# Ledger of designs, part 36: VH-VL binders against q9hc84r5073to5261

Target 1, 189 residues: q9hc84r5073to5261
Amino acid sequence: CICSMWGGSHYSTFDGTSYTFRGNCTYVLMREIHARFGNLSLYLDNHYCTASATAAAARCPRALSIHYKSMDIVLTVTMVHGKEEGLILFDQIPVSSGFSKNGVLVSVLGTTTMRVDIPALGVSVTFNGQVFQARLPYSLFHNNTEGQCGTCTNNQRDDCLQRDGTTAASCKDMAKTWLVPDSRKDGCW
Key: E = the ipSAE of ESMFold2; O = the ipSAE of OpenDDE; V2 = 0.75 times the mean of E and O plus 0.25 times the DockQ between their complexes.

## First folded at step 10 (VH-VL; framework fv_necitumumab)

Design k8 (at its last look DockQ between E and O 0.03; V2 from the best seeds 0.00; counts 0 for: pae E 8.6 > 2, placed apart)
Fold by OpenDDE, look of step 10:
Structure k8 (fold): chain C 189 residues (1-189), chain A 121 residues (1-121), chain B 107 residues (1-107)
Amino acid sequence: as target 1 above (189 residues)
Amino acid sequence: QVQLQESGPGLVKPSQTLSLTCTVSGGSISSGDYYWSWIRQPPGKGLEWIGYIYYSGTTDYNPSLKSRVTMSVDTSKNQFSLKVNSVTAADTAVYYCARDTWIQLYGMDVWGQGTLVTVSS
Amino acid sequence: EIVMTQSPATLSLSPGERATLSCRASQSVSSYLAWYQQKPGQAPRLLIYDASNRATGIPARFSGSGSGTDFTLTISSLEPEDFAVYYCQQRYNWPLTFGGGTKAEIK
């Protein structure tokens, strides 16, 4: 099951359903319906603002968050010497490429392409601030995913699963239901 | 090594549909790492991105051509195709298929040799 | 769409000379900029990705620099095989767009 987002608004679900969604908030990209493998979940924050000097330079880039077991990994982009670079926060601590902890591996390809691997699960997540891709083994995650990435069932008809458990007529309509409420952001609740 | 090869008619009449196929060898198109793209180049001019198709069938087209362009993918044949409807002389160009490594290499790293399509009555 | 402008349109130089090619974007594209080389009768070849990284097999004499809106491709010492047309491409957003190209020709 491969889910992708590119161009800022183009999505392809795990089952290959394409749709466009433009949101300004944080949304659930994917989570396990039933926690089986560390309660894996992915989030996209469209405006990730930090207090760090490098990240707070009048811009709030997108950030992809990965929650696995008790770990929280944030992938975002920051400006370093006038150049964008990947910034990986592991439990809120910046880490370098090659960092690993509790079965999670992080790496940076080039300058901005960040990758998170969970070898035990065969999970791979990539993000460069504009494009992300999540790869989950069907054998483990089939029929147990929900979010903007939809279901992992090899059936596009059931991809548009909303937070309330119903299926929307379009995945675009489905996408907004996966809003993560945040009172700090206008319109994000 | 991965290779791409364009195929299709070199001549198309005005108002007809241009149809090309790109055959991928040395690797599978069924990969989430790539956006399989079409680019064209009118004689003596620059390059224009036409669009891409993902292995799952997801597509995105250049807005300038969107209304006339359709792409498809056949994973069983390891091919992806381009159709341009209602062609005019302006559609005369060398058409390239390419593998776009959006996430990995941030570039189109493998190109076909290109095929000239001339729109003429 | 993001408009890419390359200059000069033509660059006449001799082998061994340094070539400097410019590419400007109508808006910031961060570092999401690629350079391609195209020789007559051939498909473009990827030279530089992410503004400053050489693609596999690209000689060290090729280098890319810049960020935001202004980018430069430099060939430190031109080889005979380097005389070709060079295109920049923004990869920041869809649709992907190319510059008009710079033709490096032999003086």
Scores: ipSAE 0.019, ipTM 0.602, lowest interface PAE 6.9, mean pLDDT 91
Fold by ESMFold2, look of step 10:
Structure k8 (fold): chain C 189 residues (1-189), chain A 121 residues (1-121), chain B 107 residues (1-107)
Amino acid sequence: as target 1 above (189 residues)
Amino acid sequence: QVQLQESGPGLVKPSQTLSLTCTVSGGSISSGDYYWSWIRQPPGKGLEWIGYIYYSGTTDYNPSLKSRVTMSVDTSKNQFSLKVNSVTAADTAVYYCARDTWIQLYGMDVWGQGTLVTVSS
Amino acid sequence: EIVMTQSPATLSLSPGERATLSCRASQSVSSYLAWYQQKPGQAPRLLIYDASNRATGIPARFSGSGSGTDFTLTISSLEPEDFAVYYCQQRYNWPLTFGGGTKAEIK
């Protein structure tokens, strides 16, 4: 099961359904339906994005958040000496490549590319501030994921599952329902 | 169909700067879904990854070459470029540009035809 | 830096035979491994991604396997056009690195 987002708006679900979605809030990419593996959850924060994210030089700061057991890992990009660099916050503390705690490993693949591995679960998440990929083994997560990344069922018919448990006609419509409420930003409630 | 084409001089003198440009056609360099790489291959030898550039200008280079290489992108011309400073005979190679998928999973799925650059006096 | 070692350096086989090419990483690269084919005077062509998935347009006779440090490219029945150099590439960490190549030659 692999979920990805490219170009700021293009999504490919765990089961391979492609759709476009433009939103400037925080959204649930994936969470466990039943807490079998430490309540693994992934969120994409688009708070500083605008509708023009698809044009040249139309980038905006994004953050990918990973919740696992009692740990919160945030992957984002910041400016260091006038250059974009990856920033990884482990429980709100900046950490460097090679950091490891409680079965979570952090790596930097280049200047802005960040990876978090959870080897016990075979989970890998990469993010460069604009593009992400989340990899979950089907053997562990089948029938136990929900969010913008859809279900991990090897069945595209149920991929557009909305937060209320109904299936939308398009995954674009489904993706809206996975909004995380934030009263600080208009329209993110 | 996306196509890549290298261009630049085939002969460069030692100590000079090697400059190459890759032109992208049939697609946009500004899509944000990919990053753009340079790879070189000395005659009769294997492949060496030089580095990548993202359409925003973000780069990373192979540490073995980092002190001598720079890359740039011109989104208005749909092009990206490589410069290798202070070249020696060891820099003689076929140089390829390639499109790479930004998710680690896929690979370099579109390559230019390659251009031989010879460093000699 | 992750070193990729390919063996054998040269593989001499006849059309119709099965080819097995080995690629070993100096440390685990999970499944982030690609295989490329390069014919003389041509650019490399992506064959296999994510260790075992065929790229678009690649015939079913090509298959990849392995995870961690040990990977294999198998060509089940060699065709005349398959005699080329094959490279593996780890995509787990930067710098991206290629193996030294395996040349498949006509015996």
Scores: ipSAE 0.016, ipTM 0.622, lowest interface PAE 8.6, mean pLDDT 85
ESMFold2 (binder alone), look of step 10: mean pLDDT 93; pTM 0.948

## First folded at step 11 (VH-VL; framework fv_necitumumab)

Design m2 (at its last look DockQ between E and O 0.04; V2 from the best seeds 0.00; counts 0 for: pae E 8.1 > 2, placed apart)
Fold by ESMFold2, look of step 11:
Structure m2 (fold): chain C 189 residues (1-189), chain A 121 residues (1-121), chain B 107 residues (1-107)
Amino acid sequence: as target 1 above (189 residues)
Amino acid sequence: QVQLQESGPGLVKPSQTLSLTCTVSGGSISSGDYYWSWIRQPPGKGLEWIGYIYYSGSTDYNPSLKSRVTMSVDTSKNQFSLKVNSVTAADTAVYYCARDTWIQLYGMDVWGQGTLVTVSS
Amino acid sequence: EIVMTQSPATLSLSPGERATLSCRASQSVRNYLAWYQQKPGQAPRLLIYDASNRATGIPARFSGSGSGTDFTLTISSLEPEDFAVYYCQQRYNWPLTFGGGTKAEIK
């Protein structure tokens, strides 16, 4: 099962359904329906603003968040001497490439590409601030994913599963239901 | 039927800038599923990856060349380009453009025919 | 950077014989390995991805195996058109790196 996003609005679900969705909030990309593997969850924050970003708030980067067991990993980009570089926060602390803790390995590949591996689950997630890809083995996650990345069922007919458990006619309609409420962002509640 | 075509001068003088353009036809450079790479091969030798560009302008370069290389993309012309500054005879090679996939995925599944660039005065 | 080492440099065989080409990585690349074929005067062509999966249109006589640091490309029965140079490429980390190539020649 492979889910991708590119161009900030173009998605390919775990089962290969393509759709577009434009949102400026945080959305659930994937979460386990039944918590079998540490309650693995992926979120995309389309406007990730830190407390020190007030002068550049309109330019807040995207961040990909991974929750696994009690760990929170944030993948984002920052400007270093006029160029974008990857930034990985492990439980809110910046970490370097090669850091590992509790079965999670993080890496920076090249300048901006960041990778998180969870070897026990065969999970790999990459993100460079504009493109992400999440790879989950079908053998472990079949019938157990929901969110903007859809289901992992090898069947595109049930791919647009909404938050309420019903299937939408289009995945664009489904995607808006996966909003994570955030009262600190305009229109994100 | 995606096709890639390299274009640019076949001869460049030492210390000058090598500039190449790759034109994508039969598909869109801004489709989002692919990265666009440059690879070079000195005559009779192996392949060296130079770097990639995504249609948004995002890049990564081979560290061995990073100080001298820039890439750009023009989505309106369906093209991406390579510049190599301060060339020497060691930069003489066939230069290929290729359609690439994300790291840890398939590979470079469409290649241009290649263009020989010779560095000599 | 991850160094890819191919052996042998040259493999001299006759049509109909089995070819075995080796590729070794300086560190584990898991299964993120591709194989390419390059005929004289032509651009490379993708043969194998993810170490063992044939690209679209590649004949079944080509197969890949291995993981971690040691990989093999096998051509079960060489055809005349298979005499070319073969390159492995790791796709695990930037920079992407190729092996030095194995040339398959007619004996």
Scores: ipSAE 0.013, ipTM 0.597, lowest interface PAE 8.1, mean pLDDT 86
Fold by OpenDDE, look of step 11:
Structure m2 (fold): chain C 189 residues (1-189), chain A 121 residues (1-121), chain B 107 residues (1-107)
Amino acid sequence: as target 1 above (189 residues)
Amino acid sequence: QVQLQESGPGLVKPSQTLSLTCTVSGGSISSGDYYWSWIRQPPGKGLEWIGYIYYSGSTDYNPSLKSRVTMSVDTSKNQFSLKVNSVTAADTAVYYCARDTWIQLYGMDVWGQGTLVTVSS
Amino acid sequence: EIVMTQSPATLSLSPGERATLSCRASQSVRNYLAWYQQKPGQAPRLLIYDASNRATGIPARFSGSGSGTDFTLTISSLEPEDFAVYYCQQRYNWPLTFGGGTKAEIK
C-alpha cells in the first residue's frame, strides 16, 4: 500500500484513488484502526511553527509526523544559510541522517529528502516538505488503516472512509473529516 | 564506478552455516542512499530476494528465510555479509550482492558477479 | 507476498524481430515494477524501473509499459546481444518478488 501527496494538494490513496484537497490544518494521513504494529500513525501539519526555525526565515513549513510505539518523529524543512534543509526531530530532538533507535531509521538524501524506515514492518515514509510518500506492506496493514490515505484494501470503493466510519461521496469530502483539532490555528477546530 | 564483489566458500556441508561477504569498491557503503541486498538464484531457476542491510545495521529479511538469515555490515571495511544457518541442498545457488536504491526504489542498479555456493556432504 | 507471473516462459525469435514480454502481478503494484536482463553466466542488469523508465545506458530499443497488474517489456528490434533471460520485479511491497523469467532465445 502506497499513499502519496504532491503539489501540496494532490493525493493518491493506498488503493490508488486520486483526489485534490487543500487544507491549512493538521490532518490524519493514516492510522491503524486496530493497534497491531505499534499503533502507527502519520500526520501532515500544513503549518508547523517551531522555535528551531532559523531566525533568518520565520517560516512555518509543512511537517510530517510519524508516531510509532512511544516514538514521535517529525520531518520538516528549515533554512540554513539561505538554503532549505531537512530537519528531523526524534522525540523533539534534532537528529542527523543515519540516526537509528528502537527499530526506526532516519535518513536524508541530498539536502531535503527525508526518510523514515521501520525495517521490521517493511514501512517507509519519505518527505521533502512538498512531496509525501508512505509505503506499507499490504500483508500487515491491509484493511486496518484509515485517514486521508484510505483503507489499504486494494479496493478503491472504500477509500473515502470518513472519521465517523461512513463513506463519503468523494475522497475530497472525506479528507476534511480527518482534521486534527487545534485551537491555536484559525479554522482548525 | 561502484563495484560489488562476493567472497566466501563455494562448498558448505548440510546443517552448517553459509557465510558470504560483499566488498564494495569505488564508493562508500556508509551512504543513506541504498539498501545493500542479497539475492540468490538456484541453478537453472529464478531469482529470490533474501534481504537487505542498511549501512547503520538495520535489516529486513524475506519471511521465507528470516529464521535462518543474518546480515551484518562493517563500514570500516566497506563490506556487508550474509549468513544462512542450517543449510540444505535447497540452499545451493548463485548468491548475488546488489545495491538497491531505496529513496525512489528504482531497482537494483549495481550487482556483484555472483558466487556459487554448493551444499553437499 | 505478491506473486509475479511472466509469459511466455520461452520466446524464440530472430534478430531484427520485435519481442514482447509479459509480466502479471497477483495484485496491483501500480508502476513500481522493474525489469532485469540476465545473460548466461552474468548477474542481472537493471533495464527498466518504475515500469517505463530506462535505466542508465539502456538502449532505446527497450521499452516498458503497464500499470497495476499487467506489464510489458518490448524490444523493438532484437540485437544478437539481447538474447537472454528477462525478469520482472515488483517493488510495491515487501518482500520484493521476481517473476519466473522469460528466456528470449534465437530461433
Scores: ipSAE 0.018, ipTM 0.569, lowest interface PAE 7.6, mean pLDDT 91
ESMFold2 (binder alone), look of step 11: mean pLDDT 93; pTM 0.951

Design m3 (at its last look DockQ between E and O 0.06; V2 from the best seeds 0.00; counts 0 for: pae O 8.6 > 2, placed apart)
Fold by OpenDDE, look of step 11:
Structure m3 (fold): chain C 189 residues (1-189), chain A 121 residues (1-121), chain B 107 residues (1-107)
Amino acid sequence: as target 1 above (189 residues)
Amino acid sequence: QVQLQESGPGLVKPSQTLSLTCTVSGGSISSGDYYWSWIRQPPGKGLEWIGYIYYSGSTDYNPSLKSRVTMSVDTSKNQFSLKVNSVTAADTAVYYCARDVWIQLYGMDVWGQGTLVTVSS
Amino acid sequence: EIVMTQSPATLSLSPGERATLSCRASQSVSNYLAWYQQKPGQAPRLLIYDASNRATGIPARFSGSGSGTDFTLTISSLEPEDFAVYYCQQRYNWPLTFGGGTKAEIK
């Protein structure tokens, strides 16, 4: 199951359904319906302003958050010496490429392509501030995911599963239901 | 051009520890792009993935060998090593080290020539 | 673990003939499938990655296809140097697993 986002608004679900969604808030990309493998969840924050002092000084970039067991990993971009670079926060602490803890491995390819790998689960997540990709083994996660990435069932008919458990007519309509309420952001409550 | 070379004893007695080292040349082992991997092949048989080590020291092993396998990395020497404890005749194989392009799950694009390790009394 | 099954075990062909090798996975591996070539006394060499992409330096006569559980390696016209053992490898989940191999031998 591969879920991707590119161009800031283009999505492809785990089952290959393409749709366009434009949001300015934080959304659930995927989460386990039933916690089986560390209660894995992925979030996309379209305006992340609290990454670090360096990041906040320049822009509010997008941030991808990965929650696994008790760990919280944030992937975002920051400006370092006038160049854009990947910034990885592990439990709110900046870490370097190659950092690992409790079965999670983080890496940066080049300057901005960040990757989180969970070898025990065969899970990989990549993000460079603009493009997102999540790869989950079907054998472990099939029919146990929900969010903007869909259900991972090899069936596109059920991809547009909304937060309330109903299926929307379109995945675009589904996507907005996965809003994470944030009173700090206008229109995100 | 990146090259890998295995080194270590070709003969190990039963119950002892198999120890091999892979030396990387033509490039630095300290890259986030690769899993430095070990694979073995018993004579006349297929390939078995043993495990990998990342340049930071992170490892993952094949569950079939996990209890007996330990890998290490020495970035200063541009080497990574494999140890297999309590060996038996079943551990007789050609052992390969390889560079695995994990970042794109590309494949094992660079291999050592392999070294035969025979377990015999 | 994901079990990879290759067929046939042995393929006897003549130079110039077309070779078709099969690889099946016990469960879907999407396109995360690699093919390797191993000649006698040599280490395996990466041929195909992501099921259908030729690795650097691999001749055009080699091609890979398939997705999910069924994959095929095709050699359009066998050269003498192509007689070797070929292995598929799933790279979808840990542990990485190889097929049992297909030996392409001269008829």
Scores: ipSAE 0.012, ipTM 0.570, lowest interface PAE 8.6, mean pLDDT 91
Fold by ESMFold2, look of step 11:
Structure m3 (fold): chain C 189 residues (1-189), chain A 121 residues (1-121), chain B 107 residues (1-107)
Amino acid sequence: as target 1 above (189 residues)
Amino acid sequence: QVQLQESGPGLVKPSQTLSLTCTVSGGSISSGDYYWSWIRQPPGKGLEWIGYIYYSGSTDYNPSLKSRVTMSVDTSKNQFSLKVNSVTAADTAVYYCARDVWIQLYGMDVWGQGTLVTVSS
Amino acid sequence: EIVMTQSPATLSLSPGERATLSCRASQSVSNYLAWYQQKPGQAPRLLIYDASNRATGIPARFSGSGSGTDFTLTISSLEPEDFAVYYCQQRYNWPLTFGGGTKAEIK
């Protein structure tokens, strides 16, 4: 199962359904329906404004957040010497390429590309601040994913599964239901 | 339909700088979806990845070549370029530019035709 | 860096035969593997991405399999245009590295 987003708004679900969605909030990309594998969850914050940038213009970068067991990993970008570079926060602490803790491996694959691997689950998540790809093995996650990335069922008919368990007319409509409420951001509650 | 074309001198003297340009047509180089790579192939031998450049100017180079290689991008001309300093006969190769959709789903999905660069006195 | 080893170096077969090409990585590259075909005097062409997915326009006779360190490209029934050099490439870590190639030639 492979989910990706590119071009700022184009999504391909785990089962290959393509749709567009433009949102500026935090959304659930994927989470386990039943907590079988450490309650793995993926979130995309389309406007990641740190405390220092909360009132800034719409220049806040995107951030991809991974929750696994009790760990919180944030992949984002920052400006270093006038160029974008990847920044990985492991439990709110910046870490470098090669960092490993509790079965989670972190890599920086060049200047902007970041990857998190969870080898026990065969999971790989790659993000460069604008494009992401998440890879989950079908054998482990079959029928146990929900979110903007769909269901990992080898069946595109069930991909537009909304938060309330119903199927939306389009995955664009489904994607809106996966909003993570955040009163710190206007229009995101 | 996106096309890539390498250009530059076919003959370079030892110790000089090899300079190549790749022109992108049918699409824009200013896209966050792609990385722009150079690959070389010595005659009768395999392929070696040299590095990539992102349209923002960010680069990553093969460590074996890093001390001698620079890449640049000119988004207004829809081009990216490679320089290899202090060349020797070992740098004789066909040089390819390629579009890399690394993060999305593919590998290097569009290649230039290649240009032979010979390093000889 | 991750070393990619391809075998055999040369595969001598007749049209209609099944070709099996091997690629081994010096460490796990997960599914981050691509296969390319290069005909004489031409640039490489992407055949397979993510170890097993055919690129757009690639005939169904090409298939890829494997994960981790061991990968296989299979051509179920060779056609005359399939006699070329095939390269694998790991895309797991920088630098990106290619295998040494397998030449499929007419016996």
Scores: ipSAE 0.279, ipTM 0.734, lowest interface PAE 5.2, mean pLDDT 86
ESMFold2 (binder alone), look of step 11: mean pLDDT 93; pTM 0.950

Design m4 (at its last look DockQ between E and O 0.06; V2 from the best seeds 0.00; counts 0 for: pae E 12.6 > 2, placed apart)
Fold by OpenDDE, look of step 11:
Parts: sequence; structure tokens; C-alpha cells
Structure m4 (fold): chain C 189 residues (1-189), chain A 121 residues (1-121), chain B 107 residues (1-107)
Amino acid sequence: as target 1 above (189 residues)
Amino acid sequence: QVQLQESGPGLVKPSQTLSLTCTVSGGSISSGDYYWSWIRQPPGKGLEWIGYIYYSGSTDYNPSLKSRVTMSVDTSKNQFSLKVNSVTAADTAVYYCARDTYWQLYGMDVWGQGTLVTVSS
Amino acid sequence: EIVMTQSPATLSLSPGERATLSCRASQSVSNYLAWYQQKPGQAPRLLIYDASNRATGIPARFSGSGSGTDFTLTISSLEPEDFAVYYCQQRYNWPLTFGGGTKAEIK
């Protein structure tokens, strides 16, 4: 199951359904319906503001968050000496490429392509600030995912599963239901 | 340049345990970039992935062999090992250790020369 | 597990000819596909990764293409040293699986 987001608004679900959605908040890209493998969840924050010292300028880029067991990994892009670079925060601590802890591996390819790998699960997540891709083994995660990435069932008919468990007429309509409320962001509650 | 070398007995009796060690030279095994893997190839046949071990000790095995396979890593010796229990003639193969860059989406870029293990009474 | 099927089993060609090897996956593996070359008595050697990228030191005559379930390894002009067995490997899901191999032999 491969879920992708590109162009800031184009999505492809685990089962290959394409749709367009534009949001300015944080959304659930994917989470386990039943916690079987560390209660894995992925979030996309479209406006991530950080006070990281590595940021040359105050920006609020997009950020992808991976939650696995008790670990939180944030992938975002920062400006360093006028160039964009990947910034990986592991439990709120900046880490370098090649860092690993408790079965989670992180790296940066090139300058901005960040990768999170969970070898034991065959899970990989990539993000460069603009393009997102999550790869989950069907054998482990089939019929146990929900969010903007869908259900991972090899069935496009059930891809538009909303937070309340109902199926929307379109995945675009589904997508907005996966909003993560945040009172700090205008319009995100 | 990183090199891998398999070592261990070339002959094992049925029902015994096959034991091999891979020694890494020219680089440290304590790298987060690689899955240290074992692959085997029966004579005249194709390749079968056995499993991998990460430098931290995390492992994953081929389900076809999981019940009989154990891997270990010794970072102090820059080695990782393979054990296969209850061997039969079907386990006769050339066994390769390899450095796998799966983490970086590349492939198995460094291989040992392989060692033949024959299971025979 | 994902089953990888290679064809043909044997490919008989002459030096200088173009070789086209096929690899098919039982399900989509995206571009997580590697090609290996194995000469007699030697360990496999990585040729292509991510379906289309040549590994370090691999001659330009080797090229990989494809995505999803169908992949192709092409040798534009066979050199004598290219006659070997070639294996594809899916790297999309555990366990990693290899194709049965294609033997490129001299005609």
C-alpha cells in the first residue's frame, strides 16, 4: 500500500484513488484502526511553525509527523545559509541523517529528501516538504488503516472512509473530516 | 573498501545446526545504513533471502525459515552470524552474507564470496 | 510473499547484440526493484537499484526500466563478460524475494 501527496493538494490513497484536497491545517494521513503494530500514525501539518535554531528565517513550512509506539518523528524543511535542508526531529530533538532508535531509522538523501524507515514492519515514509509518500506492507496493514490515505484494502470503493466510519461520496469530502483540531491555528477547530 | 567473508564448517550432518559467521572488514558494522543479510543458493538454483540483522540486534527472517533461523551480531568483532537448526539435505547451499542498503532503497551492494555448506550423513 | 517471475529462463545471444530481460511481480512493487548479475562461481553483483538506477561502477550499456509489476533489464550491446545469470529482486515488502533468474548465454 502506497499513499502519496504532491503538488500540495494532490493525493493518491493506498488503493490508488486520486483526489484533490487543499487544507491549511493538520490532518490524519494514516492511522491504524486497531493498534497492532505500535499504533502507527502519520500526520501532515500544512503550516508547521518551529523555533528551531537551525532555521535561518521564520517560516512555517509543511511538516510530516510519524508516531510510532512512544516515539514522535517530525520531518520538515528549514533554511540553512539560504538553502533548504531537511530537518528531522526525533522526540523534539534534532537528529542527523543516519540516526536510529528503537527500530526506527531516519535519514536525509540529498539535501531535503527525508526518510523514516521501520524495518521490522517494512514501513517507509518519505517527505521533502512538498511530496509525501508512505509505503506500508499490505500483509500487515491491510484493512486496518484510515485517514486521508484510505483503508489499504485493494478496494477503491472504500477509500473515502471518514472519521465517523461512514463512506463519503468523494475522497475530497472525506479528507476534511480528518482534521486535527488545533485552536492555535485559525480555522482549524 | 568494505569486504565481507563467510566462515564456518562446510559439512553439517542432518538434524544438526548450521553455523556461519560473516566478518566485515574495511568498515564498521555499527552503521545505521545497512541491514546485514544472509542469502543462500542451492546448487544450480536461484537465490533465497534468509534474513537480516541490524547492528543494534534487530532481526527479521524469511517466514519459510523463521522457526529454524537465528542471527546475531558482535559489533566488537565486526561480525554477524547465522544459525540454522535441524538441517536437512534441502539446506545444502552456498551461503552468502551481504550488506543490504534496503534502508536507502538501493540493494545488496557488497557480498561475501559465499561458502558452500553441504548437509550429508 | 511477492512472487517474482523472470523470462526468458535462457537467452541465447551473440556479442554485440541487444539483450532484453523481463521481470514480473505478482503484485505492484512500485520502483522497489533491483537487478543482480551473477557469473559462475561468483557472488551476485548489484547492477540496478530502484528499477532504473545503475549501481556504482556499472557500465552504461546496462539499463533498467519499469514500475509496478513489469520490469525490464536491457543490455544495449552484449560484451563477452555479460554472459551470466541475472536476477531481479523486489524490495517492496518482506520477505525480500528474487526472480528465478535469466541465463544469458552465448549463442
Scores: ipSAE 0.006, ipTM 0.563, lowest interface PAE 10.2, mean pLDDT 90
Fold by ESMFold2, look of step 11:
Structure m4 (fold): chain C 189 residues (1-189), chain A 121 residues (1-121), chain B 107 residues (1-107)
Amino acid sequence: as target 1 above (189 residues)
Amino acid sequence: QVQLQESGPGLVKPSQTLSLTCTVSGGSISSGDYYWSWIRQPPGKGLEWIGYIYYSGSTDYNPSLKSRVTMSVDTSKNQFSLKVNSVTAADTAVYYCARDTYWQLYGMDVWGQGTLVTVSS
Amino acid sequence: EIVMTQSPATLSLSPGERATLSCRASQSVSNYLAWYQQKPGQAPRLLIYDASNRATGIPARFSGSGSGTDFTLTISSLEPEDFAVYYCQQRYNWPLTFGGGTKAEIK
């Protein structure tokens, strides 16, 4: 099962359903329905972004957060002297490429591409600040994922699963329901 | 079916810049599910990954070549390109363009036919 | 940089025989390994991704196994069109690197 987002708003779910969604809050990309594998959860924090061709200019900051067992890993991009640079926070501490702890491996490819691997689960997550990809093995996560990345069932009909357990007619409508409340951001509660 | 085709000069003199273009047909270079890569193979030798470009213009290059290599994308022509500066005989190779299916997890599932570039005076 | 070592360099077998090709990484690459086939005068073709999954259109006689540092490509019963060079590629860390290749030759 592979979920991806690109172009700031284009999503492909674990079962391959394509949709667009432009939200400015933090959203659940994926979490386990039943906490079997260390309560694996993925979140995407979408800061204020535009997709206008005439207004494309300022960087659009995003952060991808991974929760696994008692570990919290944040992947983001920071600006250093006008140049984008990848930043990985492992339990709030900056780490560099090659760091590993408790079955989690982190890597930086090039300057901004970051990857987190959980080999025991066959899980890989990559993020460069604008594009992410999450890979989960079907054999472990079959019928046990929910969020903006949908289900891992080889059935696109159930991909737009909303937070209340019902299936939406469009995944754009489903994606809104996966908002993570954040009182720091207006309209994100 | 997506097809890739390399084009460019087959003979380049030492110290010049090698320039190649890959044309994508049967699909869009602007797909967010794909990266666009260049790979080379000296005659009788193995494969060397040169780098990739994403449709946004984001690139990563093999560190061994980074100082001499640039890539670009032209979404309006559905093409991506490779330049290798200051070539020597060691740059003689068959150059392939390829589509990579996802960020780095799958593999290069569509390849061009390859074009031989010879560096000689 | 992750070095990929393939063995043997050349494998001489007859049609119908089982082929076993080895690929070893200088550090763990998890299951992020691809196998490619290259026939003379042709571009490589993706055979196996994620160490063990067949790419679309690849015959069932091709199978991949392994994780971490040691990987194997198996061709259960060689057909005449299978005599080619096989490359492994780690896809775990940048730069992406290929092994040196194993040439399968007819005996």
Scores: ipSAE 0.006, ipTM 0.522, lowest interface PAE 12.6, mean pLDDT 84
ESMFold2 (binder alone), look of step 11: mean pLDDT 93; pTM 0.950

